# Miniprotein binders against Pentatricopeptide repeat-containing protein At3g56030, mitochondrial: the designs that were tried, part 6

Target 1, 310 residues: Pentatricopeptide repeat-containing protein At3g56030, mitochondrial, of Arabidopsis thaliana (Mouse-ear cress) (q9ly43)
Amino acid sequence: STVNPNPTASPGRRTCVEFDNLIFKAGSSGDFEAVRRLLNSRVVNACFNTTATFKFLTNTDSYSSSLEDLRRILPQTDAGYTRKHSYETLIARLCKLGRIDDALVLINDMAIGEFGLSTCVFHPILNTLTKKNRIEEAWRVVELMRSHAIPVDVTSYNYFLTSHCYDGDVAEASRVLRKMEEEEEGVMSPDTRTYDALVLGACKSGRVEAAMAILRRMEEEGLSVLYATHAHVIGEMVESGYYALSVEFVMAYAGKDKRLDEENLGSLASKLIKRKRFKEAKMVLKEMSVRGLRMGDALREFHEKNVLQS

## First folded at step 15 (miniprotein; from TH27 with E109Y)

Design TH37
Fold by OpenDDE base, look of step 15:
Structure TH37 (fold): chain B 310 residues (1-310), chain A 111 residues (1-111)
Amino acid sequence: as target 1 above (310 residues)
Amino acid sequence: SRRYLLLLIEWLILMATQLIQEALEALDRGDYETARKLLDEAIELLKLALEYAKELGNEELIRLIEKLLELVEKARQAIERGDVRKARELLREAARKLLEALEELRELYKR
């Protein structure tokens, strides 16, 4: 993943990667005062925290002590954005580590300290719980949000919706959409993730035509389509044996975004090869070549052997 | 705007539409058990759609979905009696009504 260097970084300013490395060294050595200073300096230098910022915190013997030290120093960071952003980043790290209870402790710290608790702080927790199918616990977190007078946004509900759609549970997915309707009238509307979930649900239910119709509705509403949404459709089409239709689909949506095209056509080609659908795979690879799309090593090798030498 | 209800109903009707089409195909293959299962699933989706249509308060949509439920249930019963011809007729009619329901939803989206 080529970290796009923030083009606005003056040649003499530390990069986000450099800050992450310095924080990693400081945190790994137990110098949490240095971590505090670096967190402050980072924001001043317009370098936001990343998913790697707290990578020194791991599920090892030092976890508890490191977390305690972090909880001690975070309140000492610069008030406002720096402090809030640091908590958000750490909460996200804890979620990645599967430490949901500790993430909730940090939320409580933010509440008590009035450090700017907001809806977005809960997103990593809700995402993690719903992905792990811990739905009841996720709803308890929603109630916690409400108890703090924090509004439940579309993003929060979309995690539940996506989870139920992934399971093919149409009834529960329907109930979530109904709850979304009950929220403050006119404040919320279905977004890209809402439609993505419904496409996923249709695909998981084996209803590809319905999925395509929802995708069309999404386009009619002027919403941007996610790569994931295309991936759901492509995956289900191939799984259901709609090989010709899958080729038609990726071709119909090709030409708007090179990266998206590389992913869609490449993914489809790989799936077709796996299913021994070589004719269709060759068609896709030829199109990739004509469009100058990047191929992975395996696809390139297949293309050279079976398309160019034939 | 009731956008979530509209989207939900549309989603359910679209899936029901495909289920009915697949049931027709199953009937053509002589796979009556599969056809019945598909119709059972379609009935469940249409019941949900009806519930939400009632909440929406659109009388035309309610009427259409109620008629759809009737047709699909009758088709299921026809299959159980071995009257495949009647079942096919009923499902074709249901498919037409589904299109009408989707058109009604499209009009509601414009409001």
Scores: ipSAE 0.817, ipTM 0.928, lowest interface PAE 0.6, mean pLDDT 93
Fold by ESMFold2, look of step 15:
Structure TH37 (fold): chain B 310 residues (1-310), chain A 111 residues (1-111)
Amino acid sequence: as target 1 above (310 residues)
Amino acid sequence: SRRYLLLLIEWLILMATQLIQEALEALDRGDYETARKLLDEAIELLKLALEYAKELGNEELIRLIEKLLELVEKARQAIERGDVRKARELLREAARKLLEALEELRELYKR
């Protein structure tokens, strides 16, 4: 047909999904030469690796041989971005599978081959270990980074900090912050995620007023305290049972940015309704109405049935 | 620049401030066991804050936190012996010293 308002195939371009599907088929059938060629050609076709690129690698009985074949062909991919990104993507896949030791083998492969080892390739390893509460192992990975002269960045330390703060472990969180101070050779400063972790830690310790003071410090230091940070604090306040304080918090920040107010008050109202805190939810919805803030459909229905009707 | 250390000390002091305020409320309602537990937690945070204030090398912060520990320890002892009036007096003074420590930290952030 010469007329097709919704063509299903276009000459000359494959999508990232199409490349990932081709790699999946090739890897599943053991055709690792095809995998190598596809890893090269997707970059030439302006298509980058995704979280699905190595999904054929699983924890099945053949997992060891598939990894060994990947270890053989990855050095043979095009040098530069293609090879470096292929290693990074595979390392992230192995972390998702819980195969940290295999991810570390690939780190060593990159080091021996001089394929561009950098801090970013360690991030998924550190993130996975800290989220699984394997803190001692995560610190050994930091030691490995140092042995390769790879700088440990704020992002890396923030994984530890966030993990300790989530657990309410003030003493260990303090030790991480102290290590970050000790590691400064030049200009390493607390960033938005550092403050977010401390806000979380104060909330998990039951000290939400301290959390709000840290948010004010973020603003005084010139860091943005945006909806994402507020949403985290609102969520933790509600999860920790500080319903009245959560209402006070959103009201204290209201009036500066109508869109931010809509997100903060709307999110809080929804969380309160989920927790069956209808008295507090009604207070928030009344305030949204008074301020002329838009409500999503579910909130509007609740407001009409429960606040405006008897 | 000691920005991580300043932030750490402020974080600990802020949490201790909230604990002291809650302890005063507990004393006012006659819940002396809760007040004592809150003071034990505040002492732990203040000991950490003192350690890091010494590392920072700020003489005024060190002096304030040392005095805070003295006041809170004495308030805890007063609660143990039933001297609620003395405990409340000591904790109100501790609350004022906590605000002084926070003000010193604010001045250090300006630098």
Scores: ipSAE 0.721, ipTM 0.916, lowest interface PAE 0.7, mean pLDDT 86
Fold by ESMFold2, fold request of step 16:
Structure TH37 (fold): chain B 310 residues (1-310), chain A 111 residues (1-111)
Amino acid sequence: as target 1 above (310 residues)
Amino acid sequence: SRRYLLLLIEWLILMATQLIQEALEALDRGDYETARKLLDEAIELLKLALEYAKELGNEELIRLIEKLLELVEKARQAIERGDVRKARELLREAARKLLEALEELRELYKR
């Protein structure tokens, strides 16, 4: 995670950055006993692992040696949360490095050691594979989850759904939704990410009015709306030449969430300027100014020269 | 239960609705090639929606989508033979039937 869970650490206690730096130095110098001790002690100090924790592991000449040493010492970390989170963090690091096979080796290590293998450790693997459009490999990972009796959750399926919707592949997205209905046991229902993917899919298919209808249904279900979901709709409206509709859309949603308003109106203004739709862009910028919404430097400059001075 | 299938069918029907409305607009401006392409896309979406309505097992929704497919296919054929008046008539009827299908889906959400 990029979030520092201890950003205002008490006086006299190490910060997450300090722990990450110490681990970097220890790992880079081959002192994996120190790495093990630091992974344990940081949790006691409420400084959980971050995306920087295993940054000493790279795709350089020493990468295979460092991984083998990590595989040796991770089982020796404190049982429970500490060990599980260390594996999760390392698996995520390996996924970022593109080393999926190595991440799967760690999955096997967790299974053999009975260290608490769960759905969450598979999420970075599925996310990485689907974002890289390696869908068949991602389904094989789902089969691996099944072989360990690990449930496939809504989050896991949503990675596939989002990928197909991004590509505008309505038929494949439909098959994923059917699998979610057919395969899932218990109280599994569409969530925020599910609706976001469908809005995205309608937009990528060029069907912005359908996307807006799904967005309205998302709101009727009481689900929190991602800022990205609005961005899908705004982007497609501009791409399709629906400039007046795009202005109406952002205005209709304005007044509920100031941060959303800043992103919606700011993003739209920028897109309209790129398309040389200066009349519509001026309307949006004037409204941002009237509502006291933040503008980026480029938008502020345009506003000063083209709205306030003309 | 069945919330993923209901959402899926609604998603497909909403996209087909927009395609049919755009096809009507294309007919009004004389762009018959665009209208035909839009109807071909709508037919593909409605066929998928029918497949999933059958899996849902709702007879009224199946009937509505089957009628929609009939209307849209006939409208496409009318465009091909130059009968624009008939095509427009059939698509207006399809648009009304799409609203019926969306209302049926709303009733199913309540159950």
Scores: ipSAE 0.749, ipTM 0.921, lowest interface PAE 0.7, mean pLDDT 87
Fold by OpenDDE base, fold request of step 16:
Structure TH37 (fold): chain B 310 residues (1-310), chain A 111 residues (1-111)
Amino acid sequence: as target 1 above (310 residues)
Amino acid sequence: SRRYLLLLIEWLILMATQLIQEALEALDRGDYETARKLLDEAIELLKLALEYAKELGNEELIRLIEKLLELVEKARQAIERGDVRKARELLREAARKLLEALEELRELYKR
C-alpha cells in the first residue's frame, strides 16, 4: 500500500514532496549519510516514504554503486518502522526498475537482520512478476515466503488470480481460488480484488453478463467496487458491440460518486466516439452535462459541436 | 465458511449460463457451428463446477450440475444430428437448471 501522504501536514512542516526532493538531491550527489538522516527525519515528521523517495536510483551506470550505498545505510536507519518502511519502499523501487533479483537480495538482508520481514514486502515483487506473466517465478517467491514462515495473504494470491483472469484462463484462475480455499479457515476471504479479478476474467472471456452478475454480488456482499472493475465491464461491452447496454450500465451506477461518474461516463463517451457511435455518445455527454460532470477537453469540444449546436 | 469454493462455483455457473444463452441465440441465427463451440466451452466450465461442487459436498448442487451436463451434452448431440428443435428444448431446460443451481448457491452463502 503506497501510504498516501497525510494531507494534514501543518503549513510549517516539511511535506512528503519536500523530503523526496531532499533525498533525491542527496542520493544524486552521493551523500548517503544525508539520505539516512532524511529517512529518519521523515518518519519523525510523519511524512512517509513515497514511490518517488528513491527516484534517484535509476538503471544507469551509477545503479550498482548507489544500491550498494543504500544497502549499507538502510540498516543504520532508526530501528522499527523507519527501517522496515525504507526497505519496503526501496524494494518497490527496484521492482519498478525491473530489478527483481536485487529486490530479493534486500529481502534476504531484512531476513538476516531481522528488520521485520512481512508479507507486504513481497507484494511489489509478486505484482511485478505476475504482470509480466512470469508466473513460475512468482510461485518461487511464494515458496520463499513460506520458507521464511511468512504467510501468504489474499493480496498475494490475487496477483496470480488477476494474471490468469487477464489471460482469460479460467482453469488456472479456478486453481488459484481453490488454493485460497485451502488456507486456514477464517484467515482469508474474498475481497474487492478477488471479485475484480473474476469480473476481469469474465470480461476477457467475452462473458459480460456474468461479469455484471459478479459485480452485483460484490455489492450484495458490501464490498467497495473499484473504478477498474467498472472499466472492465465498460470496455468489454463496447468491444463486444453492446453500446446500448454500456449506456444503461453507466447510468445505472451513476449518482454515487461524482468522480467515479466522471471517469465512467467520460471513458464510455470517448470509446463510443472512437467507435463512431455518435448517438449513444451524445446521450452520455448530455447526461454528463445535466449532472454537471467535468468533461475532458476532447469530449467538451465534441459536446459543444455535436450536442449543443444540434 | 467455504467462501472461495462457493464464489468459484458461482462464477463458473454464471459464465456457463451466458454461454448457453449465446448458444441458443446462435441456433436462432442458424449458426450451428458457433452454437456447438459455445456448448463445448459450457461443458468444460460445468465440469469444473462439478469438481468443485463435489469438493464442497453439497449433494443438491452436485445433482443439479450433473443434470446440467447431461442436458448440454444432449443438446450438443442434437445439434450434430440436425435436430435444432430438440437442442433448443434441452438448452432451455438447462437454463432453468442453472437458475436452480444459482439459487442453491445463494442459500449456501447464507449459512
Scores: ipSAE 0.820, ipTM 0.931, lowest interface PAE 0.6, mean pLDDT 92

## First folded at step 16 (miniprotein)

Design TH41 (from TH27 with A95L)
Fold by OpenDDE base, look of step 16:
Structure TH41 (fold): chain B 310 residues (1-310), chain A 111 residues (1-111)
Amino acid sequence: as target 1 above (310 residues)
Amino acid sequence: SRRYLLLLIEWLILMATQLIQEALEALDRGDYETARKLLDEAIELLKLALEYAKELGNEELIRLIEKLLELVEKARQAIERGDVRKARELLREALRKLLEALEELRELEKR
């Protein structure tokens, strides 16, 4: 009975995670030819790069050599989407590592090679610089974009706006909005991130009522509200001692998205507990339970001890 | 479309509104120093709003914000003179004008 062992296991579609793991192994071992092949194969298999794709590149002694090898092989990837996407992903990784200068080197590589330089390639750089309050450098990057005839989009400006709003600098935030109004290229309109920044700015200025009014305006405009936007409001309400109002707020917005509700109510409950506002915390946790919302371990423990046993 | 300018002015006016409301509350508590500080901040925001309203070129909005600035400044002066009653009256009037300004902005957004 010749057990024909050759089950042609149809090579199951490799997942994005599997590709990331393979690239990690190849990159860590210094097999950059394998990295190149895997980057090509990934796109063919409809698996996009992720934030983990170049995780093998770290701020260690091997950083410089690995980056040089990557710079060598990326131009050898399949032309078009594969190559462009690989550069974008690597630039994002470099930004995460705080290697902004090296990210700019790759941008120059893309420009010289004509590998499809676009606005989105600069977003990670602008985001990183503005988050680090390196505003002047971020504006130099904007000028670099312009020098390459790349339009500055709403997303790019929103990074600046968000940074100034985070600092509570209303005057600088206002100047950014003015610049956005003056932008001639493309149909720019305030988006979810623009409004989020203004909500943040109001919150950071201690003006939660104004923040709520802007949030209501977002809804009236039909814009999707981000968790981050709610988090700004919730945070400021609790910080300002508006405990009852914070409960009313999260309850008013509950029921639209289970995940969002879990985050909003859970975050509020945690903040209330930290402030020793146990009555309000219990109300929130009770509501979470009634709605079947998932609680983190700490909240679950508190709920079991203080709500279910009372 | 002037959407960003309109939104900016609205944002500034909303924050100024809350500052004036808080100033009234501070006056009610007898905290005149806090009230004055809040009004100073409101004046700064309204000055910015005025600048951008001028850029927008809306005469009605400009007029309203100028009137607001006048009222808030007079209220601040009244506090300094110890005339709390007059200060409250002026700030209440300012709040009414702020609502009018917001209504004007809403009308402009619909155009």
Scores: ipSAE 0.816, ipTM 0.929, lowest interface PAE 0.6, mean pLDDT 93
Fold by ESMFold2, look of step 18:
Structure TH41 (fold): chain B 310 residues (1-310), chain A 111 residues (1-111)
Amino acid sequence: as target 1 above (310 residues)
Amino acid sequence: SRRYLLLLIEWLILMATQLIQEALEALDRGDYETARKLLDEAIELLKLALEYAKELGNEELIRLIEKLLELVEKARQAIERGDVRKARELLREALRKLLEALEELRELEKR
């Protein structure tokens, strides 16, 4: 563990993980005054809250009263960034726990206290509801945002768009895009997540060539294609029997990012081998070898037996 | 300024284009049921595209999409009566109009 003769760390040198561990211990033992002090101290030390900060809050009986204690002490944290970020982090934690109603109570607490309620505080609520296909509740949250004069941003709408595109529901996805056009607050432009959703929607509808056209539009706009979008497109191509097209796709994008290339070509090769498309798989593995890309153990073994030996 | 509507119409037109191309391929191999199904899907997408072109207020796009719907519906009817030659002619014309619609969308995006 420590090499130092005195293992006690000085408070001013704490890491964000150390603050999270101290808060976990304090919250687990019911010492919420210590939680309050640690939330203040960590920000002074440039250690901001993380996804682990409120991990002591769970859905067990042992922690059933912890939320009410947090509701009591959070208004008493240092004003400004410290208090606002503490609320944001707690709201995100409650969303992970599936406690949406409790997250909305905290939204109301922030509104009444005038603690700087903003669009980003609502993002985890909208994300959770749309991922759980609770679309009507998500729209009610949008109405709550409007009632506080909080603008609904591109990120917020993209949660809805992605959900409908995942379902292959072109009509509903279209209605979301229409709503994005009419948004009163600020100017909105399609971003990377908007295009990713449309690529996904085209793929889920079985229209892989249309998805490819959207990817080219992303390039024209100068937008970066997400790794998850590449993997999903590759997967849909192989599932649909577009083996040659899948090879063309990964080759067209190869050469820009070695980690992306390793993931895309490796994933494609694995999928092709599983479907016994050994000719196409050998082409991909040979290209990986030529480009110096890392292979997983199974791919390396296949490559050595089937490409290097022949 | 109308970037979401333009992208939406483009998305619908791109998917309709692929459906019509696939329908032509199905006709080439004699798979008339697949061709009919694909055309039904294309018609639904074109109806949505027309709705949003009307909201955009662009008369050229509206005219192009209305013509597209006419061509595809007539092609579907031609398949039903066994007139594959006419169906192919109508769908090739529809593809030309789809490309014109995509070109118009691109010009509108520049403005």
Scores: ipSAE 0.689, ipTM 0.905, lowest interface PAE 0.9, mean pLDDT 86

